VHH binders against Guanine nucleotide-binding protein alpha-13 subunit (gpa-13). Designs and how they scored, part 22

Target 1, 348 residues: Guanine nucleotide-binding protein alpha-13 subunit (gpa-13), of Caenorhabditis briggsae (q4vt39)
Amino acid sequence: GCNSSSLNKLQVPEVRASRSNTPASQKSSDQSYSHIRLLLLGSAESGKTTVLEQVRLLYKQHFTESEYFHRRAFIYHNIFKCIKSLCRAMKMSDIGFADPINMGRSQSIIADEENHYGIFSKELAEKIKCIWADKSMQSLYARRSQFNLNDSAAYFLNNLDKINTLDYKPSDRDLIMAYVPTCGVQNVIFTASNQSFQLFDIGGQKIDRRKWATQYEGIDAIFFCLAISEYDQKMNEDMVTNRLDDALKLLETISEEPMFATTPIYLFLNEIDVFCEKLDVIPLSNYRKDFPGGDQDDALDFMENLAVAALGKRDKSLYRVYRCIAIDTQMMAELLSTVFKDIMKRKR
Key: E = the ipSAE of ESMFold2; O = the ipSAE of OpenDDE; V2 = 0.75 times the mean of E and O plus 0.25 times the DockQ between their complexes.

## First folded at step 9 (VHH; framework vhh_lunsekimig_d3)

Design k22 (from k19 with S102T T103L; at its last look DockQ between E and O 0.86; V2 from the best seeds 0.76)
Fold by ESMFold2, look of step 9:
Structure k22 (fold): chain B 348 residues (1-348), chain A 126 residues (1-126)
Amino acid sequence: as target 1 above (348 residues)
Amino acid sequence: EVQLVESGGGVVQPGGSLRLSCAASGFTFRYYALYWYRQAAGIERELIASISSGGRTNYVDSVKGRFTISRDNSENTMYLQMNSLRAEDTGLYYCARAPSGTLRAFQLSPSEYDYWGQGTLVTVSS
């Protein structure tokens, strides 16, 4: 059976439950039947992993040393990816660096194909610092929502000296701000409102729905993350497919799945901050001809209506829709408390 | 940690004006709808004005045209400019913040708000 007391057991559930009412033996562990089981879904970079990390932080879950090592490696990787992405944005925008020496540094960064999962060399760290401090780069960064970036990049780049040390251990905030791709199924067991929950975060670039549906039974609720800021973004996998359209199609598929016909969906419309700031520069109407126009409230309502439409014929009692910023811990603390209370209310 | 602090109340003659402030801290102010409520001699707080995160305003009929709600996201402060005050406007004025994850800045039951200020007293005395 399941080890309901271990929150550091990051495993794929290995037991496929029967879909018939075939009698089963007496419970091997009452804990395996006592967890409220939550499935966390969403397209890549929807913020679903950030939601998982908020749960771990807010409900006092401990990271193993192996998990800290893994997270630290990705923090270095993310710093490098961020500065490289910004350098590419400078080049693509034909923007010259205020300090001409930084052009050569930038070209060196763009050409560097290493993944950088460890501390940076003194030379590389200096390049990153000099490029980041450049006044033209700072002006570009002020327009970060155009690149679908939030405050995470500056957060790490401003702290490079502290982060680039052998003894660096990520803070709680560092873990929230860092993107770490989900590999396999991540599994967190925690207590909220005096009830044990089990939250599954399924990794990968695309969900194999046929294989996935046969591995997961007894899901009490679905958390679906949808990054509404992605209305102007293309999929990494093919660089053609609109990310919002793909996310809406995934939601539609999940909502129509017979296994989940009576499973409530808690829909998190994520990246409100990036969305609202992006509207000023990248009009929604340029990408959504069905948007009738209006102010920020009209645009937010439109995006919510798109998401609700993707739920199809799903009964209103079987979904909730929330607007959120997954990296905002205070907002998520309040929101998750509300969500867990609603789930508990449904179980009575 | 989340705090809402009202100020600007006082005693004013009928027809007079007051400007109330609600200073906010402990949350990302820009991305929340905000509300002014008042509690007159009765026991029920009533909504009088709201402002969305995007600046869209709404007012109850009794104050429409006399009161103006506004926000300054750089100062994390909401305001209520009250003109042409009447005796019926006397009461404790509270600011409230929308619950996290709410859909729109429209009327909610008073029990649905997580955070309230302490109130600022407005007395319209002839």
Scores: ipSAE 0.690, ipTM 0.882, lowest interface PAE 1.1, mean pLDDT 81
Fold by OpenDDE, look of step 9:
Structure k22 (fold): chain B 348 residues (1-348), chain A 126 residues (1-126)
Amino acid sequence: as target 1 above (348 residues)
Amino acid sequence: EVQLVESGGGVVQPGGSLRLSCAASGFTFRYYALYWYRQAAGIERELIASISSGGRTNYVDSVKGRFTISRDNSENTMYLQMNSLRAEDTGLYYCARAPSGTLRAFQLSPSEYDYWGQGTLVTVSS
């Protein structure tokens, strides 16, 4: 009789899973402070980067040390590039220097194939200063549109003594005036009027429509910079296409883009200062046959009309046009404040 | 800081002349349209003259031919030459600047101006 020993079923105590009342996750009202997304557009040298820098400045975006170093390097590079360009232009003009000694200095600069990203030697700085101070050079500079000189050239050349120091740190003004080619997409997050904004600067990349569809989804507003002073300038790429016409065509393209059909466009007619100065020397009628003539105000109105025309059939409620000087911090402060208020109003 | 400071007001007899000045600071003067307003006692402030950045001038009919608005960009100053003054010209005269980015600024409402001076009093009395 095999006594089947009753294996006592060890009653594994049902560990009553204490329903840990996980406290109701405080819905952290992740006020997903949804950034208002802004797209910054414009042709090369339209001042779009300047607008970005103004935003950084005005809304207390601090540059990193690396960014300062980078910009510093480009400032030196740009100064040298500008003076070299001026020297080349002088050579091509057959005007000659007012001081014949500057011919040798100019030749030396033209022959210098080094990329200067740092402090100039005392000798080089002196050459640059002497060349820049030459009366004939100044006359040539008045016609700088002929050889596509950077508008900031005079600013930096006039401040060379301040810049060409061992301890040089770019001032806010220097940073605003500096042309730093945007590589890729620059993104700036800032707060204005208690709203978070994200501004995207798309560098000189050809607007690939295919890329736009994915990259620019959810854009709340477009900032478009148009340098109206470029009416007499040609594109560097082909030396045939008028820069203003190209920029207007770009504006038209953007305005007609289906993805932006309901996206408000804030158009900045930029470089009013340069434009007005140029009108004194370079009549608008020489380049725009459709300009009926007139004074500075007529010319400004004409440019405004061209820009508005480029917006095409866009609803008037979906664009704003402003005259601006992007390098003018005070002006931009006021203007951007107005623009941001308008954007916020539209989002309500 | 943007500032507009009016001066040149005073007491003058009918038929007399005054020159008002508006000294501007804190902004790039040459690129802004500027305006003269006046406010008589018990009356709403009224636009009387404007000058564009390019120097184009406009006047209301009541002052046309008598008042001249001008600007000196080198001095950051706008002026109002007032000739043949009348009793009805009595009031506080204000300088105003167009908002930044303003297009064709001659049609602005008073509420659209961001900056006003304190005004200068002009009294035409016999």
Scores: ipSAE 0.760, ipTM 0.912, lowest interface PAE 0.7, mean pLDDT 87
ESMFold2 (binder alone), look of step 9: mean pLDDT 82; pTM 0.822

Design k23 (from k19 with T103F; at its last look DockQ between E and O 0.78; V2 from the best seeds 0.73)
Fold by ESMFold2, look of step 9:
Order: sequence, then structure tokens, then C-alpha cells
Structure k23 (fold): chain B 348 residues (1-348), chain A 126 residues (1-126)
Amino acid sequence: as target 1 above (348 residues)
Amino acid sequence: EVQLVESGGGVVQPGGSLRLSCAASGFTFRYYALYWYRQAAGIERELIASISSGGRTNYVDSVKGRFTISRDNSENTMYLQMNSLRAEDTGLYYCARAPSGSFRAFQLSPSEYDYWGQGTLVTVSS
């Protein structure tokens, strides 16, 4: 699901994907005769939205003014959620703030139930800045991989003064670093290597085989994002189900779907950086009894083998596996170029 | 811009030693496998050593025990320590970086690498 009702508090233009269960590509098919059609899948926070934003950035897709306002709202929300999560981590660890005044500020932030989709009040901005600058908080943040955090939290928190202004317009980097949930079906049409592509992000839409298969030309390839760093994380919905297991089950479901029997799957094993840093402190074997042990290379190979095993009996010619850091634009530029060329070669 | 710059080549007598360096920039160094190739006169480039992002090393048989590949992620630099040099080690030495998406250290065809250094010449002669 999407959380569009929360956006109304911000007085921003409502940005929502089409409510039709028909992909937007029906109109695009009338305007184009040769789009290669790609389906982007993965669990929430797998990095699939970041992959979509990288495609938009690297292939000259431009955001509308309304889309910038929507992204801006989520940047405020991300900042607040990040500092709130750090405050909770400080509390759970029994780590005292270096400045005792920050304990009260932290308690206030933890208790705040607002989503904060707009500019922060001077009072709230000051609380966030003071907590973030605290030496004990900075020490906690240095261990961020243990909380499954990447560099994006510091990126925004260090720039709060710039961001917390009435005239703030997100930069391209801000858009890559921000998490914005996908509501409904989103797509982007772009050109790579003289070939037109259309990439669909389903968001909250369920795959309805009867309607999906009969409504358009079909899918030429699937991008599947899997955040391997989540081996120690639980689902937010129930706080019991392991997030990696849930993502692997989703992959298995997609791989066994008859409508995708001959559709190549491009697996993006994401968050390699968080994964590798986390291994030093949170042993993989504590969460995966089937991991035989070994060094970082053995752990990465194990995760790759898990993803391949989830594909079941799928022929090797019908998948590729890539290790990535979705927020790394140089890496993703190279990787996506390789992937689009491979897709085009298959269509020849 | 991604760059790889080799240094440390020179002229040495058989049995001597040299240390090559490959300084890297423009990418997140620690998450890529890296390679040393050499090219003797009239021969295509050949892989001699590789190092994975995790530090696992591999060597061709002709250099095992004599050459040591290493990396320093804090300096974004890969090294090749060459000991007990022989006349057949003469050639132009290149560093290369693995393509994005795979960080395993395995041999690729030279056309599959997007980034090479300019090379540093090693001459082993009396």
C-alpha cells in the first residue's frame, strides 16, 4: 500500500500512480511500436525505488514540479524517521547522551507520532540538530550497519539547514538518497543504446495473472531487487518474519509464475556495503544455520546461492545475478549499461 | 572519472625484485575485484594475479610463490610484489578492475574490462 492520505497534511500536490489495474503502457503502446518492457520487483526497502531513480537520473528522465514536491515531502519524513530511529537505538542500548539536555529532546522525538511531511518548526529543527551533533549519538551512528542504516541518514542530517528552508528544491543526489514509497503503478520510458525501454514499478499492486496477462504485450525482463543486508531484520508488519526469508519467498513465487516461465530475471543483490560491514559484528551463521562459515567472499557466495536456489529449476540462460550498491551512481551506471545491452542481445 | 595508474616498473637483473602499484580513483575501490595482467612482446595480455573485494587471491602457476598481490582499501591502491624475477617476466604490466555487478575474482576476456591502466614496463635482463 500507499500512504497518500498522510500527504494531504503537507498541502502538497497529490502525486499518485494510476488507480487503474491496467498498466499505463496501454497508452504508450499506441504511441510507440517497440518498447522493451521491464518489470521492477522486490520487497519494500529492497532498493528497487533507488534503481528506478538511478534509471531516471542516468537516462535524462525529468521530474515534474509535482513530483519534486512529493519527493520533498518524503525527504522531511525520512529525516524525522531517521533521527527517531537513532533516538530509539540510543534508548535501547542504554547509551547516555553526552549532553544531558538531549535526553529530554530524544524522549520528545520518540513520543512524536506525526509523520512530518513538511518544513520543520524552528523548535523541532533545533532538537534534531542538537541530538545529531551530540558526541554519543555520533558514536552510535558510526555503528550504523548494525542498525541496517546506510550513508543516507548522515547525508540528510548534515544538510538540515539547507533542507529546512521554504525554497528548498531537491537535487538529483537528494532524490537518489531519499526513500519514497511507490503508490500504484509507476513507469518510466527512456532510451538506452538507441533502444526504447519502459520500466514498470508495481508498488502496491498485486500480480493478477488473469488481468495482467490479457491487458498488454507482456514483460520482456524482470528486475528483482534483494537487500542481502536484511538477513538479521524482521518485517515491520509482524516483527516476527525474517525480511530476507520473505524476499526470497517473493522471488520464488515470481520465478515459478507460468506467465514468466521464459522471462529472464535480472537479480540485483543490493546493499553489499551494509552487508559486508555488518558481518564483522553480526555473524551470518546466527541467522542462517545453513551457512557453513567462512570469510566475506564465502558469505557473499552463500547469499548469491540462496537467491539462485529461490529461482528453483529456472534455466541458467534465463537469469543473471549482480552484486550492487543501488545508491552508488557510478556503479549503477556501469551495471545498468551492461544489463540493457544483455537484454537487447537476447531480443536479437 | 574512473582511473587506474600503474607505477613501479623498471629494469632488474634475474633473481631481483620489483613492487608495482596501481592507484585507483573514481569508484568505490573496496567493493571491486582487481587484476594484474602482463603483455610480453608479440603476445596478447595474460592474467597473472587477481584479488577479490574480500581479499582472496589467485595466481597463474608461472608466478605462484614468487608474486604476491595485495590491496590497501584505505589508500585505494593495489600492489604486486614480484620476487625471483625471470627473463620471461619481461613485459608491460597492466592493472584492471572487474565490471560492476560481480566482485568475484575470476578471469575475464580482456574485452570485458572497461577500465585498464596505461601499463608499467618491467624488463628482466642482464
Scores: ipSAE 0.673, ipTM 0.880, lowest interface PAE 1.1, mean pLDDT 82
Fold by OpenDDE, look of step 9:
Structure k23 (fold): chain B 348 residues (1-348), chain A 126 residues (1-126)
Amino acid sequence: as target 1 above (348 residues)
Amino acid sequence: EVQLVESGGGVVQPGGSLRLSCAASGFTFRYYALYWYRQAAGIERELIASISSGGRTNYVDSVKGRFTISRDNSENTMYLQMNSLRAEDTGLYYCARAPSGSFRAFQLSPSEYDYWGQGTLVTVSS
C-alpha cells in the first residue's frame, strides 16, 4: 500500500502587487524651451564670424580659456600675415618705402617663413611698427583691396604695443576684430528677450546641398552677411571672380533653396564703413557699370538694391535688410535686438 | 549710452535767426541719419529736416529755404540753422536718430525712432 504522501501544495501567497500609486509623474512641464534655430551664412570675410562674436559678447557667452588662447594665437598669426602681405604688396607695387631702411625690414619679414602664433620678439615688433608707420605703406594700405588685406589689419597693427605683451589677453574688441577661421559648424546658444536661441555658423564649407537637407532642418531664420565693401575685390581662390558677385550669387542660391522657401532671411549689408571709405578712392562705377553714379547714399542704395534683387522672388515678408557695421558693438546690439524681436513675433 | 542733447533754443523776433545744435554720444555718429523734429503747442510732433550719413538733406516745405540742416562728424554734432523765423516756427525742437540698420530717409514715424533728445525751446515772438 504505497501511501501517496499528499504533497501539501504550499499556497505561495499571491503577493498582491500593491499598485504603487506611482504618483502622477508631475508632467514636468518640460517647457522644452525649444531653441529658435538661426543659421548664419555669408561669404568668406563677410563678417559673419564677427556677428557671432558680437552675439557672444552681447549675450554674455564667456569664452573658455582655451578659446582665448586659440584666438590669441590667431591674432598674432593674423598680424604677421597682414604685415607680410603688406610687405609683399609694397614689393610688387615698386612704390618703395618712404624710409629706405624699411626695405631691409620688409625683406626680412617676407623671408620669415615661420608661423607666428605667439608674442613677437622685440626686434620683429619694431620692424612691424616701423614698416606700418611708413608713409608709403600707409598709402598702399589705402589701396588694400588690391591685395585682399584683412580689414582688421590696421586695428591690430595700430595696437601692436598692447598686444605684444607676455600677459596679453584679447579684449572684447580684439575678439570681435579677430579673424578666426571657423572649422566646421560652430554654434552658440544664448538667451535674448527670454527666448533661447541657437545660432549656427557654418564655416567656409561649401554649402553642400545634400548636407543641408539634413543638417538644417528646422531652421527658423537665416542671418546672411554681405560685405558690400568687396565690390572691387576678387576671390583668393581664382583671382578672377568678384567677391561681391560671388556673395550675391550665394544669397540668390540660399533664397531660392526650397528648404528655405518659408524661412525668413535677415540680410546684413555689412562693412558700410569700409565701403564708404573705399568709395573715396575707388569709384564704384569702375567695377559696377550698372551703377548710374551718384554720391555715397546713391552707392549704398545701389548695393541694397543689388542685394534685394538677389533675393529674387522671395516674398517681402520673408526678408529684412539692414545696413550694418558688424564690428560696431553698439550698433549690433540695437540691430540684433530688433531682429530677435522680429523673429519671436513671427513664431508667435 | 546713446544720448542726444539739443541746445541753442531761445526767444527771437520774427525774421530773426537761431542755430540749434544736437550733440550726440554713445554711438558711431557718422554712420547714422539724423532728424530734426519740432512740436508746437497742441500740435503733433512733425519732422522738419533730415540729414543722411552721407550728408543728403531733406526738408519739409514749411522750412525749405529758411532752415539748413548740417552735421559735423568730427564733433558728433548736428546743426539746424534757422533763418527768417516766423511765429509758426515756435515750438520744441528735437533731434532724433533712426534705429540701427534702418535707412529710411524721410518717412519714419516718430514711434520708429529709438532715441530722442530732451528738446530745445524756440520761441518766435514780437
Scores: ipSAE 0.745, ipTM 0.903, lowest interface PAE 0.7, mean pLDDT 87
ESMFold2 (binder alone), look of step 9: mean pLDDT 81; pTM 0.818

Design k24 (from k19 with S102Y T103V; at its last look DockQ between E and O 0.73; V2 from the best seeds 0.70)
Fold by OpenDDE, look of step 9:
Structure k24 (fold): chain B 348 residues (1-348), chain A 126 residues (1-126)
Amino acid sequence: as target 1 above (348 residues)
Amino acid sequence: EVQLVESGGGVVQPGGSLRLSCAASGFTFRYYALYWYRQAAGIERELIASISSGGRTNYVDSVKGRFTISRDNSENTMYLQMNSLRAEDTGLYYCARAPSGYVRAFQLSPSEYDYWGQGTLVTVSS
């Protein structure tokens, strides 16, 4: 007789889930301060990144130490790249240096295949300074559009003594002037006029239309930078396509994009300073046969008209055109203030 | 800070001449269009002359041929040479700068200008 030991079912007491009166979730009116989303577009070296940096500067977006370090490294790299490019250009021009000693210096720089991301040796810095100070080099620099030299080259070369120090920290101006290739999408969140904005900088990546549809949903405004000074420059990729024409085509493409049909475009005709300077040496008529001729104002008007034409059939209410110098912080402060106010008005 | 400071005003007899100056600071002077306004007593401020960044000048008919607007980019100064002054030219003269990014000649209303000087008084009297 196998005594079936009555396993006493331990009555697990039904823990009466005390209805914790979860206090009425105060609808934290998470005023989800919905960010106004801005897309920053432009051709390579149009100044779009400069605009981003200006936004950072003006709206107190501080760089991390890592970011400073990164930018510092690129500043050195860019300086060396610029001087090397200038040396190569000089070699190709058969102009020769005003000081023959600079030929040897130039050759040494051209032969230097090292990527310089830090402080230059005293010797290298001296070579750079001497080459840059050469009168023939300066003459060549005046024609820098021929070899697509960065417009900030002169700024950094002129400030080499300040930069080439062990304790060098990029100034705000240095950061504005520095060309740092944008890898991927950079995003900056900032507050202007009590509104939160999110600015997206899309690096020189070919605007994959497919990616646009998903990534750029809900864009409230487009900032488009157009370097009007590039009227005499060719694309580095093929050395055939005019940079201005390419940029205008991009603008046209963006303007005609269905997803942006109702998205206002703020067009920044950038580098008017460089443009005006170039006009004195490089007539616009040499590159634009459709330019009827005229003075600086006529040329600026012409560029504006080209840009407006590229906007195509876009409603006039859906675009604004500004002439600007992106590297001019004061100008950009005023301009951006105006633009942000306009955007806010449109969102009401 | 952007500043515009007018000077050169004074009392002059009809037919006389004055040269006004507008000293500018706090912005890249050479890339901005600048404007002269005047305001007579009891009259709304009126645009009288403009000069573009490129040096293109425009005048209202009332001052055309008598007034010359000019600029010295090296000195960040705009000038108004006023010749053959008339009693009707009496008023406060203001220099103005258009907002950044705007390239408008005579199309801006006074309210659209961000920066004004304090003005200089020109009195044409016998």
Scores: ipSAE 0.726, ipTM 0.895, lowest interface PAE 0.7, mean pLDDT 87
Fold by ESMFold2, look of step 9:
Structure k24 (fold): chain B 348 residues (1-348), chain A 126 residues (1-126)
Amino acid sequence: as target 1 above (348 residues)
Amino acid sequence: EVQLVESGGGVVQPGGSLRLSCAASGFTFRYYALYWYRQAAGIERELIASISSGGRTNYVDSVKGRFTISRDNSENTMYLQMNSLRAEDTGLYYCARAPSGYVRAFQLSPSEYDYWGQGTLVTVSS
């Protein structure tokens, strides 16, 4: 029960995944006051899903074979979407392939509307490999931040032969590097420093007051993920709304929600790697007239101040702001340890 | 694992120069601020210089104009070029890395840094 127009943007339709998204059995096994309860929020492309996977990796470890199969499907899907995005970028940039045969392959990829959740046919795998190896494509990829791509694309594309096998089982790194949508409402229960935590991830579901009354009551802290690299990006849904503006409005809505008036918000300013590389080519001032200019440090400070401004009149004791690269496991391990200690300190 | 290893210390006469290195591993070097501290015998570590992930530098007054901090992200190494050395520059020189997620730069207390090197000794005497 909140302003539906503002909170609807917390959720993008997601596919249900593991047994950890089976609330009835876990609800029966867990007591609400025995866990510190965390709510994970942010748009689907904020890095929210990656933060969830980092928590599973760093504090839980075990996935069932069914969970690995599901994630493998999305790895194939991710590879295809990445190469398709790059082919579209080649076409839009009017850049010719170094090998002219790749033009036809590229047109075939762009026209293909299949989701590709399984192993690629020999023919498709060969197209992807040939396009990826093309020198013009590699030159375009060097500018990947302009297409809002991080290093995940090259990670998978360079390993296609290994990945495109019947016995492929994703590594922990593969799981972190891939986008795997959150299926419905799920939670992760884990222990840090002898304290049990429960992290709720609201995938593609709208926030519903009836669900809040039974499932989300007593939230001890909010993790809010914000991808600062999106300052030049538009929403897929309407192709008009700036993604950063939309994410900031969402943060503002959460910060002003009476149910969360005393709930600390841990704000993760994600994708600082893509942001910093993008600044070299796409000036922040072109999209934020309120940015006075300056170096990378000034731009990062500006983004932090913009996010803090979205928190409105929220007391400074009720938020923390962190810069992160959600796909960087070492950084996230250190950052999450700091965050959990801060949360525990507040709980006494 | 995260490691910071200082090198380049030694004995030098007053007015001389030394170049210190801090080799880093186990983290994404480019996205962390880095610091040089020094410790003279019997006193607490003191901040000398800092360099942000973007390359912005800061120095304490006692070393401004004499010391230059720099970083090479391709070699995961931070440097401290020390010129016009004085006897009071004698001490152990440590590098430190900012905590993960560090947002706003104020001088941190020594206990707030995630990682320190073991130190490299600089002695200014004949």
Scores: ipSAE 0.643, ipTM 0.862, lowest interface PAE 1.3, mean pLDDT 81
ESMFold2 (binder alone), look of step 9: mean pLDDT 84; pTM 0.843

## First folded at step 10 (VHH; framework vhh_lunsekimig_d3)

Design k25 (from k12 with N58Y; at its last look DockQ between E and O 0.85; V2 from the best seeds 0.78)
Fold by ESMFold2, look of step 10:
Structure k25 (fold): chain B 348 residues (1-348), chain A 127 residues (1-127)
Amino acid sequence: as target 1 above (348 residues)
Amino acid sequence: EVQLVESGGGVVQPGGSLRLSCAASGFTFRYYALYWYRQAAGIERELIASISSGGRTYYVDSVKGRFTISRDNSENTMYLQMNSLRAEDTGLYYCARAPSGSTRTAFQLSPSEYDYWGQGTLVTVSS
């Protein structure tokens, strides 16, 4: 998550979150039109930041230089974290490298506790490339969902030489594929089907909605991201709390909040790709004793029912449930179009 | 660009067989449920068979035991093997993909909720 002090230094949205619901630069262009106001919620690793980036890509194309700098830092960080996680997985699985020299490189990577928010040294880049190219590592990576990894790891690792240059500028796909935790408050204003929207992204591991209430009065809809693949994962800050349980509790809290009693919730059950592939080797029943068993369809239905149960007695007209892969731009383009049409229909 | 292209239709005698294909592109095929629909003259499209992303199949009673739906995720292609064809199987056969994000089954969806259809492939069963 957002628990790193260096991550807080890189996040700019806190400065943008003023007492005004409109960024200061946008006040000079104020018109008579109103915005449909959307609140984006979810735990730190739910994929909600990816949803925000999909909205930026699909409905607002321009990124500032500071935004590129911020995203670039996380790309380096993500690459290092991914290869380190894979090295640990090799060690935990007692799988030897095809090239024995890579064992020493792997030990060096595992022992390295730096965050790596910048260009890699020639020495580190070479270690990463050699480890990644190892046939045993590639075989392990083919089972990546067992380690809660999606396609983004290979995406960056295969392009390390291009990325590890002083003049590297992230592409649109690089920005989507990178994990960027949200610290503080960020918003975007965009137009879909001639309707203006404002999407607020609230960062942090835990959100006390009442502390932000005056900032977010008049919310027309909530987007809630829930990574269903995390049924076997623990929270980074304590390594004890189950991530899925924590996310479900947050959803329950939001659904029961009196301020949102009539606010529709658009629930995004994210990472269905990782979830479905993980089921083959990490049975859901090992972590959810309430799962009665069954195939992939039964497991997906169970996760949907679990999320709906967290909504409590909320009226069915006040929520929608979707399955998604937030890094899949075509899927998200279709899904978001459907969602915005549903929101506009409700407002009419 | 999302595309669905049906093929394999033709004219057969009663009791004959045909194999239909639906070639898909422009989306992550593996994670979508897929459907075959049939439209006879003057009738609305009707669901014939479905296959989930996990490979679970369903068939309407009129085709059970005669039709087999399958998918090949490596080729982004869905199939419908039709055996023991009858005159009432005559019609235009369409493939469809579940709407993005949908948690509903094919029986909970109306045809107007699908974003993408193929152009159809004609099957004529005539004596």
Scores: ipSAE 0.730, ipTM 0.905, lowest interface PAE 0.8, mean pLDDT 82
Fold by OpenDDE, look of step 10:
Structure k25 (fold): chain B 348 residues (1-348), chain A 127 residues (1-127)
Amino acid sequence: as target 1 above (348 residues)
Amino acid sequence: EVQLVESGGGVVQPGGSLRLSCAASGFTFRYYALYWYRQAAGIERELIASISSGGRTYYVDSVKGRFTISRDNSENTMYLQMNSLRAEDTGLYYCARAPSGSTRTAFQLSPSEYDYWGQGTLVTVSS
């Protein structure tokens, strides 16, 4: 009777997205330094989360151990998800791997249905590295917009040896680059220029007025992130709707919301770096027939005009438009400083 | 820290040429518009040339056809080639960077709107 040794199923702790149930602020009577309330909006991949992380970084918000743990878990998960996506894309392509050995490795990764939220085995890490280093894979990656790969995929895959360690702690850059789907409402309280701010990120959900009406109340300003690089990309949900168009519609909806009629909107045209790079290989005119043509500056101006048009009849005094790279900490530091000064000026 | 450092100034005869450089550091150079200003003695600082992140250039009429603004993103350096120099071109030449998030590279920014300036380099055109 062969005693079937009970392989202790390492219960991968369900990374339950810690619903930071920030308890309803008990009205403690203390001197209500009235927070300026900011609402952060944008599509799931607009870079809004990156903006949130930049705020945390720049204004010395300390991550809790739990937060680090979750971020770390998501980094591993994202790495695996990205490489799996790349493997699938390769399989669907007629390109094939430059090294035939990578075919078997790729198949193994595709077949792996396990969610990886921790350190990869040496074998798995080696597979990932070999696949990523494949010349054909790199060629495929250059066309990554075709299969909606995360823009940070290369960053993490290139740093896999640093990340895949037992004592791995995400760096500030790792945290900035990490895509963490926001579930629910996240908020960050921080101080800038001797003023207390509260930034709310409403993640992942369709903006439903009924559902989020309580969150919209008392908002002093809106940060809206628009990834202009998504002009060639489709929504994952239906594979039909253009991401940029969807984001512009959202902007229009927000701008026309009666609750925000007097709320200033700070529009961040994000990912100008990715946008400019894409223009070299993916003509904007292929996706935007209304684009009259031109150089990089013309294309940027065009995107800005689209965004401004989406703001509709909003008074010019009630919106500001910025071009940005959310992952650029220096740029964001300067930009956010300007924005916060403007907000404070408006409240006086 | 963001730094802009001008160089290449000097004394030159009328009709001569100079090439100014602005070495930049502390920011992602390729995504910012850059500007050349000059200030003659007793005169307010004036914009003379600009170059966008995309390489679009603008010149004031007084320098058109004589000056060429360019940038090398790999070296984080902006240049001003000055040809056919005139006495009226004498002054301190300054490099400036556009504010972060700027949407229009247009000559429409006031000097007060620029976040960063170099120390300037002196150009003297004299016989």
Scores: ipSAE 0.790, ipTM 0.921, lowest interface PAE 0.6, mean pLDDT 86
ESMFold2 (binder alone), look of step 10: mean pLDDT 79; pTM 0.791

